# Designs tried in a protein design chat: VH-VL binders against q0atu2. Part 105

Target 1, 119 residues: q0atu2
Amino acid sequence: MLDKKARIRTSREYRNVFEKGKRLSGRFLIIYYVENALDNNRFGFITNKKIGMAVIRNRIKRQLRAIVREYQGQVKNKHDIVLVARAGIGKSSFEGMEKDYIAIMKKAGLFARNANKID
Key: E = the ipSAE of ESMFold2; O = the ipSAE of OpenDDE; V2 = 0.75 times the mean of E and O plus 0.25 times the DockQ between their complexes.

## First folded at step 6 (VH-VL)

Design k1 (framework fv_daclizumab)
Fold by ESMFold2-Fast, scan of step 6:
Structure k1 (fold): chain C 119 residues (1-119), chain A 119 residues (1-119), chain B 106 residues (1-106)
Amino acid sequence: as target 1 above (119 residues)
Amino acid sequence: QVQLVQSGAEVKKPGSSVKVSCKASGYTFTSYYMHWVRQAPGQGLEWIGYINPSTGYTRYNQKFKDKATITADESTNTAYMELSSLRSEDTAVYYCARGDEWYSDFDYWGQGTLVTVSS
Amino acid sequence: DIQMTQSPSTLSASVGDRVTITCSASSSISYMHWYQQKPGKAPKLLIYDASYLESGVPARFSGSGSGTEFTLTISSLQPDDFATYYCQQYNSYPLTFGQGTKVEVK
């Protein structure tokens, strides 16, 4: 689950990201992203009827939040990022979604590894 | 049953204005964007703009920014498009169409309103 | 603006034929839809997000493609399929349509 502070919650905040942000597509995901004036990243998640019934959409949303949380420390700070699930995501595995997320974040220049590996 | 019903055909003189209506039924009016698309006689489709009925926010194709004004009335579930300073090249069938916020897929269309501009 | 160009502009076919319509984008896109329009009527959504069949649309319609080249296929043309077909991109604003492909009786 993501901390409340790390979530985009209002329609106005989502609108800002869509209207002013950059767009990049992956196989199952679209990301929209813009630099914010905060000291942290915020994430939003969109799953609509094209994904499937509510139970499927809710599963996808939970899985995407888990993926984002897992890799949160590797994302460049001070960004608002919205993940929009594409219609085909309902048939993807968790690992498939994770792979797509990593690929698009790296391509966007938002996802970098630490300089040193520390246990 | 989702329906979009538009106002009837109009014949207007150059320099005048026209306001076309699109009445929605069978769904929650504020849950979808309402787009406007034109089709000149014997020509293809051209996107004009949209309104988000829940906020009143509009987006226009730059080509139509000074020509079209899109509004919505939530109390009557009706969207409007006003065309100003009409010229012969504005002669076209004008459609309203319901679109999903992220996909802009037009799953339901009005029947179209023919606007003829002649001296 | 992203320009969508369809090929051919007009196609003559017979019932039972396999019909293929192409749509080319001026830059690489991931997001597009296909519509059908019959004379005197509003367009109807056929395929959304390049390859997904809209509810109620017959299975003989299919979409494929990626990048700059997209294809609409009708596997076995029926009398009801003589119409004009349009592609539309939703990668960026303004939303743009192809010029249309008219499928007419041979």
Scores: ipSAE 0.030, ipTM 0.697, lowest interface PAE 6.8, mean pLDDT 88

Design k10 (framework fv_daclizumab)
Fold by ESMFold2-Fast, scan of step 6:
Structure k10 (fold): chain C 119 residues (1-119), chain A 119 residues (1-119), chain B 106 residues (1-106)
Amino acid sequence: as target 1 above (119 residues)
Amino acid sequence: QVQLVQSGAEVKKPGSSVKVSCKASGYTFTSYYMHWVRQAPGQGLEWIGYINPSTGYTRYNQKFKDKATITADESTNTAYMELSSLRSEDTAVYYCARGDEWYSDFDYWGQGTLVTVSS
Amino acid sequence: DIQMTQSPSTLSASVGDRVTITCSASSSISYMHWYQQKPGKAPKLLIYDADYLESGVPARFSGSGSGTEFTLTISSLQPDDFATYYCQQYNSYPLTFGQGTKVEVK
């Protein structure tokens, strides 16, 4: 799991990222991201009803958090990043979600090009 | 500047083997995968496999599993591909190409090694 | 295996033309690249991850698409652009290429 300090928790904080941030779309993920004034990165996760029932949405959220945690060392400091799962994500494999995350983060300039898993 | 330099052309008899080398320079050899791709005369591109020089882990196209053996020597920044039991249909230009772990985007290629299999 | 099929296989065009090459995947993919190859040379990466222009590649090249259909566009063909173009998927192993599209002088 991500440390409490690394999570976007309030609706106000989510709204700030959506309104002021940049938006990039992948196959299974959309990210919204903005530079923050903190010493650390914060992540938010959105799974809406288009994904499916609560069981599916909860599984996707857990998998995305695991992926984010694995690659947290590759992300440029001082960003608030919200991951929004697209409707098709429920049919994706874990590896498919992971590849999409890496691709979109590199496109955003938030990852090193040779991003690797953090053990 | 990144360079991949391959060994010279080979003419081989059916049933023999050949080992092609690919010497890398201008980047950290262990930070990228090394892939092998072939192209028969007048035909398209066919992926053979890759090696992760950092771990020695290899992945092959099933078609080449018993044909090709890919290795790497970190001390010389050189990748190798050995082809066994050569047949006339193995006549092709063989390329090494550098790829990112997740993208397999071949941003640098060797110049190619022509392997001709004839009686 | 995911099969990549390009259309057309050959294309005759004049300098200044807008050229469009299509690549169709046998199943839905998100991850693909485009390469250019000139006779006697290794392929050159043009566009990675469907729509991102590789460094040093002229701005007249662009990529788009999603799912099963992807497009490479050359907005105003130049003499240096007569070559064979290949798409490649990296959604799953084995990695596969299209059969190629040869862009030749009209």
Scores: ipSAE 0.007, ipTM 0.550, lowest interface PAE 11.1, mean pLDDT 86

Design k11 (framework fv_daclizumab)
Fold by ESMFold2-Fast, scan of step 6:
Structure k11 (fold): chain C 119 residues (1-119), chain A 119 residues (1-119), chain B 106 residues (1-106)
Amino acid sequence: as target 1 above (119 residues)
Amino acid sequence: QVQLVQSGAEVKKPGSSVKVSCKASGYTFTSYYMHWVRQAPGQGLEWIGYINPSTGYTRYNQKFKDKATITADESTNTAYMELSSLRSEDTAVYYCARGDEWYSDFDYWGQGTLVTVSS
Amino acid sequence: DIQMTQSPSTLSASVGDRVTITCSASSSISYMHWYQQKPGKAPKLLIYDASELESGVPARFSGSGSGTEFTLTISSLQPDDFATYYCQQYNSYPLTFGQGTKVEVK
């Protein structure tokens, strides 16, 4: 689980990201992202019924949160980012989702990497 | 079963207005957006706009912003589209269609309402 | 606005034929759907998110493509498949449709 301050919490906040943000797609993920006026990043996660049954959607949401948490330190600060899982994500491995996330965040210019090393 | 039932055909004079209804059943009305799409005789499909029945939030195709007003009545599970200042170019079959909030995939459509604008 | 252009506008085919319909976007998109419309009827969703088959749609229908070029394929045309097909993008507002491809009896 991400801390509450790092979560997008209300439908109004989600709408703000969708309406004002930029969009970028990967194989399994769509991200919507916008710069915020806070000193931190906030993340939202959407897994809709097109993906499959609740058991599958809940598993994917947990895995995406774990991936986001692992790479949290590499994300440029001051962004609201919503991850929307595409229908095909249910066929992906954890490694596949992780690779897609890294690729799309890098392509969006949202990954910061100093001296090519993070500890 | 999911069903969208629209009001009947209308014949209107230029300069008048028309209000088309779309009654939803078989699902939670507030869980999906309701979109409106028109099709002129022998022509393709043209998107007008949507409403989120849960919030009342609307989005319009810029072409229709001064022509169409979309509303929803949550108590009756009915969406409405009013067209003002009718012209002969507005002659078309008007459809309501249920869309997922993220995909805008129109999985269920109303039967269509023919609006004819003539003198 | 993103313009969706379909080709061909009209296609003549026989039962058992492999039919391919293309849809070209005026700018790169990732998100699109395919619909089937029979005369006097509302459109029916066939393929969502470029390649995902809608529930209840026969497996002979498939979608593929990325960027600006997308295709709908019917592997072995059946009598029920003579209809007009439309693509739709949902990459940006306003949502836009292709002009349609009519699949007619040869």
Scores: ipSAE 0.012, ipTM 0.648, lowest interface PAE 8.1, mean pLDDT 87

Design k12 (framework fv_daclizumab)
Fold by ESMFold2-Fast, scan of step 6:
Structure k12 (fold): chain C 119 residues (1-119), chain A 119 residues (1-119), chain B 106 residues (1-106)
Amino acid sequence: as target 1 above (119 residues)
Amino acid sequence: QVQLVQSGAEVKKPGSSVKVSCKASGYTFTSYYMHWVRQAPGQGLEWIGYINPSTGYTRYNQKFKDKATITADESTNTAYMELSSLRSEDTAVYYCARGDEWYSDFDYWGQGTLVTVSS
Amino acid sequence: DIQMTQSPSTLSASVGDRVTITCSASSSISYMHWYQQKPGKAPKLLIYDASWLESGVPARFSGSGSGTEFTLTISSLQPDDFATYYCQQYNSYPLTFGQGTKVEVK
């Protein structure tokens, strides 16, 4: 589970990210992301009706939070990021979701790849 | 049962305004965006804009930003679209359509309102 | 704005035919939807997110494609399928539709 301050909690905060943020799509995930005025990153998770039954949606949410938490230290600071699960995510393995997350975050330029890099 | 019921046909003179209503039922009004789409006689579909009924936030196709005003009344579960300074080119069937906030897939549509601009 | 161009604009087909409609985007997109519209009626969602069949839509309808080229296929045309079909991108605002493909009886 992510700490409270690392989670987007209110519907207003979610709406701010998708309205003002950039959008990038992966195989199973869409991310919306925007720089925030805080000292930390915040993450939100959306699993809508198109994924399937509540049991599947709840499993996906738990797995996505676990993935985000594992890679939290690699994410560039001061961003609000919302992960939206696509309909096809229900057919994915945990490893497949993890790979997609890493790929999409790298494409977005949100992963701090090398601490010693000049740029 | 999800239903979107629009107001009846309008015949307007050039330079006048028209306000079309779309009453929603069968779902939580604030959980979906309400989009407006028009179709001129014998022509294709053209997206006008949307409102998020939960926030009142609107987004417009740039072509319509000075023409259309979209509003929503949560107390009556009704969305409205007002068109100002009507011209003959505004003659069209106007549809409201419910869209998922992440996919903008229009799974339910109103029956359409024919607006005729003639002198 | 992303322009969506459908091909063909009109096609004539017989019941039982395999029908293919193409939608081309002016720039690479990840996501689009397909709609069916009959005369005097509002459009109906058929396929969402390029390949997912909307609930209640017959299995003879399928969608595929990526990048700039997307296809709607009707594997065995039925009488109820004579209609105009529209693609729509949701990759960026403004949302845009193709000009439509009319499937008419041969």
Scores: ipSAE 0.013, ipTM 0.639, lowest interface PAE 8.2, mean pLDDT 87

Design k13 (framework fv_daclizumab; at its last look DockQ between E and O 0.04; V2 from the best seeds 0.00; counts 0 for: pae E 8.4 > 2, placed apart)
Fold by ESMFold2-Fast, scan of step 6:
Structure k13 (fold): chain C 119 residues (1-119), chain A 119 residues (1-119), chain B 106 residues (1-106)
Amino acid sequence: as target 1 above (119 residues)
Amino acid sequence: QVQLVQSGAEVKKPGSSVKVSCKASGYTFTSYYMHWVRQAPGQGLEWIGYINPSTGYTRYNQKFKDKATITADESTNTAYMELSSLRSEDTAVYYCARGDEWYSDFDYWGQGTLVTVSS
Amino acid sequence: DIQMTQSPSTLSASVGDRVTITCSASSSISYMHWYQQKPGKAPKLLIYDTSNLESGVPARFSGSGSGTEFTLTISSLQPDDFATYYCQQYNSYPLTFGQGTKVEVK
C-alpha cells in the first residue's frame, strides 16, 4: 500500500491536478501530473463506472497501486500524479498495465532512464 | 432529464461582442465540465475551451484565448461564452456541451446558437 | 496540435450496406471518441474511448483502432444513419476533431 503522505486524498487536491496539470494518455491509463511544493510524490487513482462493476474497479485500483508502489523510486520527486483507468483496462493483464504505466511515465519525462524492470 | 438550453440567434456587426448562454438542468451542474465548440457554415467542429463550474477554472484553445471568455453562474446553473472583436470568420453555430473531466466525451449538447457577423 | 484527418470526406451508400470510416491522427494516440450529426442538429456521442458504445446507441455501430489509424463501422446501414460523422482525440489539448465524413444516400 502507499503511505498516506504519498496519496492525494481530498477533492480539492484532485481538482488542482486536473485543472493545472498536464495530461498524457496511454493504452489503458491517462495520467494527469503537476509539480507540487512538497518534497515527495503523491498519487491518486480514479476508476469510474465505465470500467465495470465494483469488483472489477476495486481489482484494477489495487493492481495500479501495486504498480505505482513498485516503481516509486524511479519517479522524479515533487509531483502530484493522478492515474485514471480507461474503460478497456478491465481486459488487460497486470503486465499490460505495468508496461503502459512505464511507457507513459517515460514519455511524460517523469521516470529515470533505468525504470524499465520488465524489459 | 439532462438538458442544455442555449440563448437565441444573434446578428452582430464586425468589432462588436456577443454573449451566449447555456442553461443546464437535470444533473448536478458542478459535477461536469462545460465545453464550447463552434461550427462554421458547412464546416466541421472546432473546440474553444471549457469551464469547471465548481471552481471557475477555465482552459482555452490557444487560438481563442484572446477571443473567448467562458464563465459560469452556479446560482442559475448557467454557463456563458463571450466573443469579442467579432469578425466575419466568427460566423458559426456555437454549442455548449457537457463533458466528463477525465474523458472529455461530450454526452449532451445544447441545441446551438447561430452567431452571424456581417456589415 | 494533433491533426485528425477522416477518409473519405463523402461516402455514398444504400440501406443494408456495410460502411467504414477511417480517422488518421498526425501523431500516435491511444483512444478517440466518435460523434454523429444529423442536418440541423447538434452532434450526438456514439462511441467513447475507441470501442465503447454510448448508452442507447444501436449495436450496428462499432469502433476500433490504435496508434494513428482508427475506424468507425456501421455493419448494416439504416435510414437513420445518413449523417455526418466526426472523430475526436483527447490525448492532448487543444481537443481536436476530424473534418467529418458525410454518409449520403446512393
Scores: ipSAE 0.293, ipTM 0.806, lowest interface PAE 4.0, mean pLDDT 89
Fold by OpenDDE, look of step 7:
Structure k13 (fold): chain C 119 residues (1-119), chain A 119 residues (1-119), chain B 106 residues (1-106)
Amino acid sequence: as target 1 above (119 residues)
Amino acid sequence: QVQLVQSGAEVKKPGSSVKVSCKASGYTFTSYYMHWVRQAPGQGLEWIGYINPSTGYTRYNQKFKDKATITADESTNTAYMELSSLRSEDTAVYYCARGDEWYSDFDYWGQGTLVTVSS
Amino acid sequence: DIQMTQSPSTLSASVGDRVTITCSASSSISYMHWYQQKPGKAPKLLIYDTSNLESGVPARFSGSGSGTEFTLTISSLQPDDFATYYCQQYNSYPLTFGQGTKVEVK
């Protein structure tokens, strides 16, 4: 999965993204993103009880991590990005999640210009 | 068990200011945003803004940017909203409402505070 | 700002009736919340994110919709359901509500 260096881990790191970053809402995801001073991107994931039971929340988180991992190399560098799962995501397919992720990341302009899986 | 208890009704003269309080209990105060919503007599609901009690970060409806100031005291689990330069048009019931950090559904509301502005 | 218009503004119905309230958004949104308010009381959350029933809310309440059209349905109106209902969006700030639909006794 995502290595430790690519993860947002602390409450302070999350708070920085939420308060200082930009926000975009998709069908199943809300993303918050802000430039960081690092040489790599970091990703965070938020799920809560509105998604469903813990087993569902964990499934969704695993699926989102898989999506992020797949497209990680195509994302512009030096960003902290938090994915917040919306309640409806629990009823969505993996493909639907992926489509929403791609759409919202495109809208945010976070994909590199030479990305080959986003067209 | 979650409760939001607001301060009592206020009668104010034009040009004055008023500060309404909202004391929260039954949950971790800093884990939810506190929103403020107004309802003029016989009218609908208007969102004023919110505060993140853990950081003090606020967001306002532009309509109320120069009218309302939202604060919070973590030590007392109390949120405040101050209205300045009161006019007759500010006459309304003002509600505090607990909101999820991400989905902004208001699952618990204060009982409301009537603010009457009259000469 | 996203404007939301409810229809109808007032609805007269009898106990046992199927009641449908619509909310139209000025632009496409992903989800809608619904509230119930009785005179002299604060609003009460009924439905969140279009179709999710809030805890403690009777199963006769349901929600649906997508894009710009959303609906709140009461399958069989009960005496306790006479009230004003509001839709609310959080797709973008500022958060906005519909103007309300008053469900009154026929």
Scores: ipSAE 0.398, ipTM 0.846, lowest interface PAE 1.7, mean pLDDT 93
Fold by ESMFold2, look of step 7:
Structure k13 (fold): chain C 119 residues (1-119), chain A 119 residues (1-119), chain B 106 residues (1-106)
Amino acid sequence: as target 1 above (119 residues)
Amino acid sequence: QVQLVQSGAEVKKPGSSVKVSCKASGYTFTSYYMHWVRQAPGQGLEWIGYINPSTGYTRYNQKFKDKATITADESTNTAYMELSSLRSEDTAVYYCARGDEWYSDFDYWGQGTLVTVSS
Amino acid sequence: DIQMTQSPSTLSASVGDRVTITCSASSSISYMHWYQQKPGKAPKLLIYDTSNLESGVPARFSGSGSGTEFTLTISSLQPDDFATYYCQQYNSYPLTFGQGTKVEVK
């Protein structure tokens, strides 16, 4: 799982991303993102009651965290990023969520370009 | 300095096959995808497919899935494309090009390999 | 498949002219790459992600656009700029190029 340093924890931190950040929508996800003043990225996750019961929401949250962890080494540094699950996400597969995350992050330009490009 | 050096021109008869090589140097071979692009005489650019050299995963333009086979050898930093069942319409210059994993901008290209198919 | 249509297909111009090439996508995309190709040579990346100049590309080149309409502009054409130009999308597979715009001496 993401450690404490890589998590958006407080209401103030979330509000900053929603108020100052950019927004992009995908099929199952919405992301909000903004540059931060830290040495690292931070991630937040929102699932609401429209998605389903608590068991379903917790499953989705765990799956989204796993997806983020898998690709976090490829994300440009110094960003706060909040993933908001859309109502239809409960019918998606892990692979569907993963594809949507990749597509949104590419569109946002948040994946780092390859480290060897300037070699 | 990043370099992509392709094998020399080929003249082939219809029905035969050809294997074009693309030797990479000056960067970490597995950090970028290797793409193949063709250009028929007097015509534009047409994407054939790519390989991820770190995993061996390939993706093809559906138009070429029965024509082209893309491989890579990490130990020699060389990508290959084999064209099978050659026809006169396969006459073209074939380029390898290095592409960013996420953004597919082709910042380095091989010099091109002319494949001529004639009786 | 996303079709990329360039306008014009050929363009006759003189040194010093301002040249504008457009690229229309059949569906909305976020970013565009542009390439220059001279006869007998491989394409060369000029502009990535719509408006960023690749290293070593002269400042007279610029790019803009969004959605379905993108442009490449050469502010004052130089002798070295007579070439064919291609746009490229990466929004979905297969990756596709425009058909090319040949910029030639008037």
Scores: ipSAE 0.007, ipTM 0.674, lowest interface PAE 8.4, mean pLDDT 89
ESMFold2 (binder alone), look of step 7: mean pLDDT 94; pTM 0.959

